# Designs tried in a protein design chat: VHH binders against q9p7j3. Part 6

Target 1, 174 residues: q9p7j3
Amino acid sequence: MILPLFPETQVHVFVYENVSNCAAIHEQLISQNPIYDYAFLDAATILYKKQVYSAIIRALEDRRDEQMKTKTIHSEVILSLSPKTEISSAFRQFSMTKKSKNIVVVKIDSKLTEEEEFERLDKLVEGNRVEFSDEELQKLIDFKVLKKNYKLDPSTLENPLASILSSIALRGYS
Below, E stands for the ipSAE of ESMFold2; O stands for the ipSAE of OpenDDE; V2 stands for 0.75 times the mean of E and O plus 0.25 times the DockQ between their complexes.

## First folded at step 1 (VHH)

Design b12 (framework vhh_5c3l_4)
Fold by ESMFold2-Fast, scan of step 1:
Structure b12 (fold): chain B 174 residues (1-174), chain A 122 residues (1-122)
Amino acid sequence: as target 1 above (174 residues)
Amino acid sequence: QVQLQESGGGLVQPGGSLRLSCAASGFTFSSYAMSWVRQAPGKGLEVVSDISSGGGSTTYADSVKGRFTISRDNAKNTLYLQMNSLKPEDTAVYYCARTEYLPGWDSQLDVRGPGTQVTVSS
């Protein structure tokens, strides 16, 4: 995908269901293994493609403006999904855990093509790759988690897209 | 409840060595990654080294790589920093910190100790 405000930035997003090795992946992230330099999100927290794109755009804006709060662009994507700027809370809310079953993986500034990243990730992730689409994401979302993370009341939960996107875009502003 | 207490700092001559210790209590030490962080006079915090929960992975800042060694003893709830070939530029307050390793190759400090002063001077 090409982002209009960031046409030079390569972005790839992958979705995996029924992942059996999340604990092993998590250990590689703790080890700072550069092969695992991706944003690993828990799919239970992601309802729409636009949600992920909005977080990516916000992270890229923060990098452009020299306002990143985390050390990497991938960590900044995870932070940018949160309505708040509290780093530890954002990661507890959105990042993959050892207990995760379905994940969304984001790569920014890849030196590889999308096909090459697919081949690489398929070796790292023991799960089934599915299409990055609203239809597939809706099969993996946990609405209780989504409601909690974005402070949605019952009236907004029926059509939460605008509220989620506003929360991401206006993070840190009231 | 969560407490980190550093010790082992002091005055040392250039080229000398010091070993810092950090005693941890109030949490399951073996479940957390740990870091050593320092702050030189008039400067910001620098992460010097970190170590995974099991001790199998370590990183070092370029400024200390080859001279410092981080290690831990999970049975004793203790973190160590062996500092060799000390330079005047290593003069700083050294803090023991518990870290939350985050996806995307990032680590954030979520609690740190009161610090121990290391002064490298002739």
Scores: ipSAE 0.013, ipTM 0.246, lowest interface PAE 7.8, mean pLDDT 84

Design b13 (framework vhh_5c3l_4; at its last look DockQ between E and O 0.13; V2 from the best seeds 0.00; counts 0 for: pae E 11.1 > 2, placed apart)
Fold by ESMFold2, look of step 5:
Structure b13 (fold): chain B 174 residues (1-174), chain A 122 residues (1-122)
Amino acid sequence: as target 1 above (174 residues)
Amino acid sequence: QVQLQESGGGLVQPGGSLRLSCAASGFTFSSYAMSWVRQAPGKGLEVVSDISSGGGSTTYADSVKGRFTISRDNAKNTLYLQMNSLKPEDTAVYYCAAGWDSYLPTGEYDSRGPGTQVTVSS
């Protein structure tokens, strides 16, 4: 897909459940294998499509404005999910780990159609692809994790979207 | 196995210059973006500069813009950092990394070198 503010930038988002090889993927990410140049997120931390799109937009805005804090646009997406600016905390809270079971995978600056990108990614991920939708994300979320990551009060939990999106959009503009 | 070895650090007076080198082996150097990262006493890690795999795109931390220059020689598998107009606040251990390895736990950087000490003091 193409975001209106970034018409030259093609983005794809995929969701996998029951992933059996997160440890192997993690080793490839540590080795900086360029075949694995995606943002791998733990789906337990993602409740909404808009959460992911807001992080992508924030990362692209920071790249445009030369304000990126991390090395790649994909690592910047992971940072952008966090309400705080500390890189290591953002990765601890939001990135896929060796123990993850379900993942959201983001590709930015793709030169491929969605189906072509999926065919490459499907060779790397041993899991079941599901639709990128709020309905599927709600099946994979861990609300305990969500509450901790965004410091959600009980009253905020009935409508957490606005609080989450504000945290993403306003990080660093205190 | 990825091997990175920094060199060129030392003691220098404020206003002086140093050139750091990083020798790389065990991977296809020309396929990877590279970074210089530093850790000052009592501080966390700071990304100083990045360079794309072909060398055509570079970035710098605000604190070093205009004073430091990152470069690479893909034929020699070597990354460089030219540091000019050095200040006492540049005192740190400088690490070469095959990209910032953002998927590692804090304090674990399996794809970086052991570092080289730069000390800027009168």
Scores: ipSAE 0.000, ipTM 0.175, lowest interface PAE 11.1, mean pLDDT 82
Fold by OpenDDE, second read of step 2:
Structure b13 (fold): chain B 174 residues (1-174), chain A 122 residues (1-122)
Amino acid sequence: as target 1 above (174 residues)
Amino acid sequence: QVQLQESGGGLVQPGGSLRLSCAASGFTFSSYAMSWVRQAPGKGLEVVSDISSGGGSTTYADSVKGRFTISRDNAKNTLYLQMNSLKPEDTAVYYCAAGWDSYLPTGEYDSRGPGTQVTVSS
């Protein structure tokens, strides 16, 4: 996938359910295994495609503007999901954990086709790939977690997407 | 074995200053972002500040912006937190932990050190 404002950057997003080896993946991430150069998100925290895209765009903008707070573009994606400025908070909120069962995987700057990237990633993730769609994400979301992460209240829950996108876009602005 | 040891805490009056240190060992310190977190009585862990592996990037909780400064010395495997203009609400046990921008060496904040008590009281 090519983003309109970043035509030179190829992005792929994959969704896996019933992942059995998140703990193993997590260990590889801790060890900074370059093969695992992705953003691994807990699907329980993701409700919309646009939420993911917004975070990706924010991360890419940060990189473009030399304002990245994290070490990698993928970590910046994770940070960008959060309304909080603290990196560790963002990771706690949105990153895959050892206990995760469903995940969203983001690849930035891919040199491969979506299918090729999938084949590569499929060797790392032991789970079932599902469509990256709002419908599928809605099946995986934990609304309690979502509400907590974005401090959604009855008023903002009327249009949670707008609230989420605003939170992402306005992170660091007060 | 990942080891973290905080120091520098104590009792201070409001408006006072403290400088916390964290000695790290058991992992490549310079390869990981680091964080200061704190836990006040009856509250959960709160992230205070993060610093990138190289020290070029720092973040702060809104509650401590302008008052606290995180820094690190990779040659000494040491993390610092300069706390100025301390307030009673800053009272907490302060922990250092590896940051998330390159993930935690242990993957858990619970691998943090024993912490250092900071008490701000008149």
Scores: ipSAE 0.369, ipTM 0.724, lowest interface PAE 1.6, mean pLDDT 92
Fold by ESMFold2-Fast, scan of step 1:
Structure b13 (fold): chain B 174 residues (1-174), chain A 122 residues (1-122)
Amino acid sequence: as target 1 above (174 residues)
Amino acid sequence: QVQLQESGGGLVQPGGSLRLSCAASGFTFSSYAMSWVRQAPGKGLEVVSDISSGGGSTTYADSVKGRFTISRDNAKNTLYLQMNSLKPEDTAVYYCAAGWDSYLPTGEYDSRGPGTQVTVSS
């Protein structure tokens, strides 16, 4: 996809459900295998497409401004999903674990088309591809995890989008 | 795999200083960001400081900023925490942990050492 603020940057987002090999993928991620240079997120933490896009835009802004806090643009996406927390907390809150069942995968700066990246990822991920849509994400979300990660109270749970986007956008402004 | 061993804790009076060390083995230390985390009696884990793999960037919790300094020696596979102007509220078991900007879990048993006790009391 093409982001209006970053039209030269290729961005692809993929959703897989019922993934059976998360433990194997996790081993590759902790060994820093370059074939797995994507942001691997637990789908239990993602409710909206805009949540992912906001984190991507934030990461790209940090890279543009030479203010990245992590080693790669993909790890910066993971950090950018978190409210004001430490980097280790962001990975704990949002990244895929060996026990994950449904995942969201982000690729930035791809030289491949969306379909070519799907072909590549289908060789790595043993699960079912689903559409990156609010409808599909709502089937995979864990509202207890979402509430904890964004510190949502009962009133914001009715319509959490604005609160989530504000949490992602607000960084040391005050 | 990841083996971490803390040392340097002890009893110190308010306003005193301590320097903690963490010896790391079983992984490529220079490739991983490192953290110091602590747990006060009856409380949860708090990440007090993080340092990037090359040592070029550091972060601190608001509770320790200006008083603690994290550093590392990649040639010796050792992480340090210099603690100055210690307060009774700093009393905790201090753990070093690997992988604060990686998929390696932090705060889990196998991602941190056995800890070193710091007690700040008169």
Scores: ipSAE 0.100, ipTM 0.514, lowest interface PAE 3.4, mean pLDDT 83
ESMFold2 (binder alone), look of step 5: mean pLDDT 80; pTM 0.816
OpenDDE, look of step 5: ipSAE 0.008; ipTM 0.278

Design b14 (framework vhh_5c3l_4)
Fold by ESMFold2-Fast, scan of step 1:
Structure b14 (fold): chain B 174 residues (1-174), chain A 118 residues (1-118)
Amino acid sequence: as target 1 above (174 residues)
Amino acid sequence: QVQLQESGGGLVQPGGSLRLSCAASGFTFSDYYMSWVRQAPGKGLEVVSDINSGGGSTTYADSVKGRFTISRDNAKNTLYLQMNSLKPEDTAVYYCAKGEDWYSEDYRGPGTQVTVSS
């Protein structure tokens, strides 16, 4: 999908459940294999499509303004999900781990079409692709992880969307 | 250039202790989160512990919580990991990592081997 504020930027988001090879994918990330140049997120941390899009928009704004704190646009997306600007904490909070079972994968500025990216990722990820929708994400979320990552209290837990989006938009300033 | 050099690894018996050190240079050490990351033979990377720039906030993996203690000396540009009650499962190469992109080879040292066996 095309973002209104960044119409020239192609963005693809993929969701996989029951992934059996997260350890192997993680090894490829640590070896910096360029085939794996995506943001690999743990689906346990993502509740809404808007959460992912808000992080993408924030990362693109940081790139536009020459204020990126990380090496790549994909790592900037991971940082942008965090309510704080501490990079290692953001990666531990939101990145996939060897023990992840469900993942969200983001690709920005692809040289490939969405269909070609799907075919490529289906070869790299041993899992079941599901729709990127709020309904599917709500089946994969871990509310304990979400509450901890965004420091949600009982007053915000019933409607966390506004708090999450505010945290992403005001990252490091709230 | 970011340079990280680990030391202090070795062979120890189960229940023993080791203290790892990491000498950092090429960046303003006191401005960054630092992490200890390990890799067991045939397995992927695991973040063991991290510490914020000032040293007042730390986190630990569940596998090491209560046994390991991370600390730093900003005046000496040095990161430490005190490892107590070591288990065979702690056998791994331990890497010092600059907080940014801890899974990236660009931000880790060469590592120090820790072997826990009788």
Scores: ipSAE 0.006, ipTM 0.213, lowest interface PAE 9.8, mean pLDDT 83

Design b15 (framework vhh_5c3l_4)
Fold by ESMFold2-Fast, scan of step 1:
Structure b15 (fold): chain B 174 residues (1-174), chain A 118 residues (1-118)
Amino acid sequence: as target 1 above (174 residues)
Amino acid sequence: QVQLQESGGGLVQPGGSLRLSCAASGFTFSDYYMSWVRQAPGKGLEVVSDINSGGGSTTYADSVKGRFTISRDNAKNTLYLQMNSLKPEDTAVYYCATDYEGFSDQYRGPGTQVTVSS
């Protein structure tokens, strides 16, 4: 996918449902296995494509401005989803866990084509690929998790997009 | 095996200072971002501070900003927390942990007790 402000940056986003090997993936992430250099998100935390894109854009802006707070661009994407600048809190809120069932996977600066990343990632993830679309994401979201992560009240839950995007854009300022 | 071992906790009076240390072994410490996390009696876990693998980027909870300083010595596999102007509200068990996936149970230390009381 093409980001107008970062046209030379390769970005791929994949969605998997009914993943059976999250515990194994989690172990590889803790071990920092280079093969798993992706942002592995719990789909229970993602409601919109724009939510993911906003976090990616924020992470790329922080890298451009030499303001990254984490070790990798993929960790910076996870941090950027959080309304606050606390690294550990962001990972607890948005990263996949060994109990996750559905995941969103982000790859930035791939040396591979999208097709090659699909082939590679399909070997790592034991689940069903689904389209990266608002429709599919809305089937996987957990509204209780979303409410906690973005501090949404009942009225905001009816139309949360603007609040979520503002939280991502204003991370650390509100 | 992988282990994290905290030290430096104790009893201190309000306004005092303590320096916590965490000795890491069994993994490549310099590759991991690290955190200090605390749990006060009757409260949940609070992330106090985070530091990236190289030590150049740090984050602090609003409750401790300006009073606490996180640092690391990658050559000695050690994480530090300098705690100044301590308040009774800082009384808690302090843990060091990897800041990967929000604290892996595999890499969390047993904790060190800090009590601020006169």
Scores: ipSAE 0.011, ipTM 0.194, lowest interface PAE 9.4, mean pLDDT 83

Design b16 (framework vhh_5c3l_4)
Fold by ESMFold2-Fast, scan of step 1:
Structure b16 (fold): chain B 174 residues (1-174), chain A 119 residues (1-119)
Amino acid sequence: as target 1 above (174 residues)
Amino acid sequence: QVQLQESGGGLVQPGGSLRLSCAASGFTFSDYYMSWVRQAPGKGLEVVSDINSGGGSTTYADSVKGRFTISRDNAKNTLYLQMNSLKPEDTAVYYCARDEWGSYDMDVRGPGTQVTVSS
């Protein structure tokens, strides 16, 4: 994907369901293995493609403006999903855990094509690949997790998209 | 000064139970995710369990799932780990840790408490 405000930035997003090796991947992330330089998200936290893209755009804006709070663009994407500025909270709310079964993986600034990144990820992730689409994401979401992460009340649950996108764009404001 | 102090470790036989405590001071405990991390002799660090700032969300390593329970008391600035059905493989130094930064890593940990599971 090409973003209008960042046309030279290569962005790839992948979705895997029924992942059996999340504990192994999590250990590699804790050890900061550079082969795993991606944003690994728990699919239970992602309802819309726009949610992911909004976090990517916010992270790229913060990098452009020299205002990143984390060490990598991929960790900045994870932080940008959170309505708060607290880094550890954002990671525990949105990042993959040993208990995750379905994941969303984001790669920014790849020198590889989408197909090449896919081949690379297939060696790291033991799961089934699915389309990055709202339809597929809706099958994997946990609405209790979503409500908690974005502090949604019953009135916003009927159409949470605007509230989620506002929370991402206005992170740290409310 | 930020400080974490573990207690409750000791020697226990296989199948036994222990409850670890961690006393936190020098920061607003209720603002942070907290975790229990362990290191067995000759092995690396393993994140055993974590808990969110309010105590309503927890995760566990597959190796301890169903046997260990993490909890916290924000009024007392204390983190707990209830360990049941202990196995020799649970023998390790257990650390209380404050979670920080965007890398699945801890930013502060205590000095640790030794847990030995042996007959």
Scores: ipSAE 0.000, ipTM 0.161, lowest interface PAE 10.3, mean pLDDT 83

Design b17 (framework vhh_5c3l_4)
Fold by ESMFold2-Fast, scan of step 1:
Structure b17 (fold): chain B 174 residues (1-174), chain A 119 residues (1-119)
Amino acid sequence: as target 1 above (174 residues)
Amino acid sequence: QVQLQESGGGLVQPGGSLRLSCAASGFTFSDYYMSWVRQAPGKGLEVVSDINSGGGSTTYADSVKGRFTISRDNAKNTLYLQMNSLKPEDTAVYYCAAPEYDWGSEDLRGPGTQVTVSS
């Protein structure tokens, strides 16, 4: 995928359900194994494709402007999902944990095609690939988690898209 | 500000024991999986042990299984590693780590405590 504001940047997003090896993946992330250089998100926190793209765009803007608060572009994506600017809070809210069952995986600056990344990730992730679509994401979301992370009130829970996107875009400006 | 501070390292003879502690502040410690991670001279980081938020589920690296015990006291915001039957191969800097932190930042771990096992 090509982003209009960042046409030179290659972006791939993958969704896995029923993942059995999240604890093993988590250990590789802690040890900073470069094979695992992806943003691993808990699918319980992601409701829309636009939510993920908004975070990616924000992370790329922060990199362009030399304003990144984290060490890698992938960790910057995780931070960018949060309405707050505090790193530990963002990771607590959105990143994959040892207990995660469904995950969203983001790769930025891939030198591989989307198909080649699929083959690589299928060897790292023990789960079922599903389409990156609003329909599939809505099967995996936890609305209690979403409400807590974005501080949604009852009036916004039925149509939260604009509120979520505004929270991502206004991070650090309010 | 998230802070992790390890203590309890030192010099010990093979077969000896040490107990490491990690004091946590700046976050809700009781909500976090916690890990002990080590780095020996010239080697990469190794996850030694982890423990879930409630303390009821633990895992260990094969290299330390049966010798090390991870535990936590959520009321004191403290993580522990009991190390028994220490070997020269256990010589490393030991770090307290919270898995939900930025994998690439300096805030991911505490400053570490040196453990040296030699005769």
Scores: ipSAE 0.005, ipTM 0.152, lowest interface PAE 10.2, mean pLDDT 82

Design b18 (framework vhh_5c3l_4)
Fold by ESMFold2-Fast, scan of step 1:
Structure b18 (fold): chain B 174 residues (1-174), chain A 119 residues (1-119)
Amino acid sequence: as target 1 above (174 residues)
Amino acid sequence: QVQLQESGGGLVQPGGSLRLSCAASGFTFSDYYMSWVRQAPGKGLEVVSDINSGGGSTTYADSVKGRFTISRDNAKNTLYLQMNSLKPEDTAVYYCAKSDEYFGDTDYRGPGTQVTVSS
């Protein structure tokens, strides 16, 4: 995927359902194993492709402007999904946990093709890959989690896209 | 205990050649893309070349394109940089580097090897 604002940045997004080894992956992430240098998101928190892309764009803007709050671009993507700038809260809200079943995986600055990243990632993730599409994401979302993470009231929950995107773009201001 | 150790630097005359090596240990070398980066006196770091995990995809900075060749031997956990037609502008400390850690901005670079193109 090519982003218009960052045309030289390689971005790959993968979605896996029915993942059986989330506990093992999580242990590798907290031990900072370089093999797992991806943003591993809980699919229960992601409703739209635009939600993920907005977080990626925000993270890339913060890197460009030398304003990253985390140490890696992938952790900055996780932070950028949160309406707050508190790193620990963002990871609790959006990152994969040992109990996750479905995940969204983001890779930025890959020197590999999408197919090569899939081959590498398929060795790490024991699950079924599905299309990165609004249709597939809507099967995996948990609306209770989404409501809590973005502070949605009943009036916005039926059409939350604009509210979510504003929260990501204006992180800390809204 | 991730370790990257460069070797092969030295003094060479303009138009000469050098072959740099980087011995890697403490991680699964074949799973990472690798880079050669350099720092000339008084300047910042410049990425001169990248190679993917399998060795089939490479990139080069415009300043070295056509003159330098990056390669790797995954069986020996070794990265190479063949430098031909060296110019005084190539004078720098050359570092072997691997990808960042998920939670860390780790400069997993070796200690570097000095390349001087002069005389």
Scores: ipSAE 0.000, ipTM 0.130, lowest interface PAE 11.4, mean pLDDT 82

Design b19 (framework vhh_5c3l_4)
Fold by ESMFold2-Fast, scan of step 1:
Structure b19 (fold): chain B 174 residues (1-174), chain A 120 residues (1-120)
Amino acid sequence: as target 1 above (174 residues)
Amino acid sequence: QVQLQESGGGLVQPGGSLRLSCAASGFTFSDYYMSWVRQAPGKGLEVVSDINSGGGSTTYADSVKGRFTISRDNAKNTLYLQMNSLKPEDTAVYYCATEGYDYSPEFDPRGPGTQVTVSS
């Protein structure tokens, strides 16, 4: 996909369910293996496509403005999902762990097509690909985790989209 | 490579004060959240306090709130912890840590630590 505000930036988002090798992937991520240069998110934390896109846009804005707080654009996406500006907190809240079962994977600045990235990721991820859609994400979300991460109250819980997007855009405000 | 060097620990009596310092190098200090983390004998790690990149936002563990003050000097790449009204329960190794470690947030880069002992 191509974002209207960043037309030269190629973005791909992938969803995998029933992943059996999250512990092995996690070890590669902490060792900073460049083959794994993607943002690996726990799908339990993602409810909407717009949630992911808003974080990507914010990360790209921060890179454009020379305001990135992390070493890579992919880590900046993970930070951008958090309502706080604290890196370790954002990774605790949103990144995949050794215990994750369903993941969302983001690639920015790919030189490859979406199909070529799928071929590459399918060699790294032992799971089932599903469509990046609100319908599929709703099957994988953990509402208890979502409520805690965005501090949602009963007044916003029935339609949390606007609150989530506002939290991503404002980051730590209020 | 992130380099963090703590100093200022020592032996004090209950009710005393100490100021810890952390000299940072190898990264752009002014861009990162910084934390003070401690480990008491036979206990796990406790995040004592954190401070945002600009110094305007701070948090404190309930155990130290009102007694400890975190601050930073970005021009000197230095983090501080002012510790007042020290209690025996504050006895621990104190570590300076950055909040910039990805995918293993439980193992943030930290210095070798400085020992604080409050007289038993």
Scores: ipSAE 0.155, ipTM 0.568, lowest interface PAE 2.8, mean pLDDT 84
Fold by OpenDDE, second read of step 2:
Structure b19 (fold): chain B 174 residues (1-174), chain A 120 residues (1-120)
Amino acid sequence: as target 1 above (174 residues)
Amino acid sequence: QVQLQESGGGLVQPGGSLRLSCAASGFTFSDYYMSWVRQAPGKGLEVVSDINSGGGSTTYADSVKGRFTISRDNAKNTLYLQMNSLKPEDTAVYYCATEGYDYSPEFDPRGPGTQVTVSS
């Protein structure tokens, strides 16, 4: 996938459900295994494709402007999902944990086709790939977590996407 | 007021099946994790299965994996537990419980429960 604003950067996003080895993946991330060079998100925290895209775009903009707050573009994606500026908070809010069952995996700067990247990633993730769509994401979401992460109230819940995107875009400015 | 009401229990022979239902009211059902817990005679409460708000994530106790299936219909505010290949050790009162309330105990609130008896 090519983003309109970043035509030179190829991005792939995958969704897995019923992942059995999140704990093992988490250990590899802690050990900074370069094979696991992805952003692993907890799907329970993701409601919209545009939410993910917005975070990716912000991370890429941060990189472009040399304003990244985290060490890697993938960690910056995780941070970019959060309305909070604290890196630790963002990771607690949105990153995959050992207890995660469903995940969204983002690859930035891929040199492979989507299918090739999937084949590579599929060796790492023991779960079922599902479509990256709002429909599939809606099945995996934890609304309690979503409401907590973005401080959604009855008024903002009428249009959660707008509120989420605003939170992402205005992080650090409110 | 949060209300949960279980149904569908009964007496079945080993190897039989039951489908439990839980009617929920008094809270935004679709926002919360839901769980089935059970209490066998002389034993404490045991988590049988749980399901996230969207229904895409489920967990099961090892003792029921492959036999039980939890599901939910958020439009109907209803939680389900399909129990297949029932065993005598599955005999218990089964409760529908919420795990989404920050102020609630581990298995509270829950309904009055429905009795499941597996016997020859």
Scores: ipSAE 0.005, ipTM 0.284, lowest interface PAE 10.4, mean pLDDT 90

Design b2 (framework vhh_5c3l_4)
Fold by ESMFold2-Fast, scan of step 1:
Structure b2 (fold): chain B 174 residues (1-174), chain A 118 residues (1-118)
Amino acid sequence: as target 1 above (174 residues)
Amino acid sequence: QVQLQESGGGLVQPGGSLRLSCAASGFTFSSYAMSWVRQAPGKGLEVVSDISSGGGSTTYADSVKGRFTISRDNAKNTLYLQMNSLKPEDTAVYYCATSPYWLEGDYRGPGTQVTVSS
């Protein structure tokens, strides 16, 4: 994928359903194994492709401006999904856990092609890869989690896209 | 600057108990989730437990579940780990950390040694 403000930055996003080894992946993330240098998100928290893209763009802006609050670009993506600038809350809200079953995986600045990342990631993740599309994401979302994470009232739950994107873009300014 | 200082480690017999403490300074402790992480000789880092910023949510590694209890006192900027029914496999340097995943080096203490010997 090509981002208008960051045309030189390679971005790959993968979606896996029915993942059986989330506990093992989580242990590798905690151990800081460089093979697992990706943003691993719980798909229960992601409703739209634009939600993920907005967080990626915000993280890349923070890196460009030397304003990253986390150690890696991938953790900055996780932080950028949150409407608040508190790192621990963002990780609790959006990151994959040992109990996750469906995940969204983001890779930024890969030196591998998309096909090579598919091959590598398919070996690390024991699940079924599906298309990164709004249709597939809508099958995996948990609306109770989404409502809690973005403080949505019942009226905005019917069409939450604009509210979610505004929360990501205006993070820290409201 | 984030400062974390662990204490309470030592030599203990299998089946014994220890209580670890971590004194935090240089940041708003009550705003950060905290973790206890260990590194056994010749092994990588293992997160054994984490606790939410307000203390209302905790998790444990399967290896320590039912034996260890994490807690915090935000008024004292202190994190605790109560370790019961200790096993030789629990021998490690124990660290407290502010990151729930990627242990940011600057956000980890120097560690306290726990040795469980027979």
Scores: ipSAE 0.014, ipTM 0.209, lowest interface PAE 7.4, mean pLDDT 83

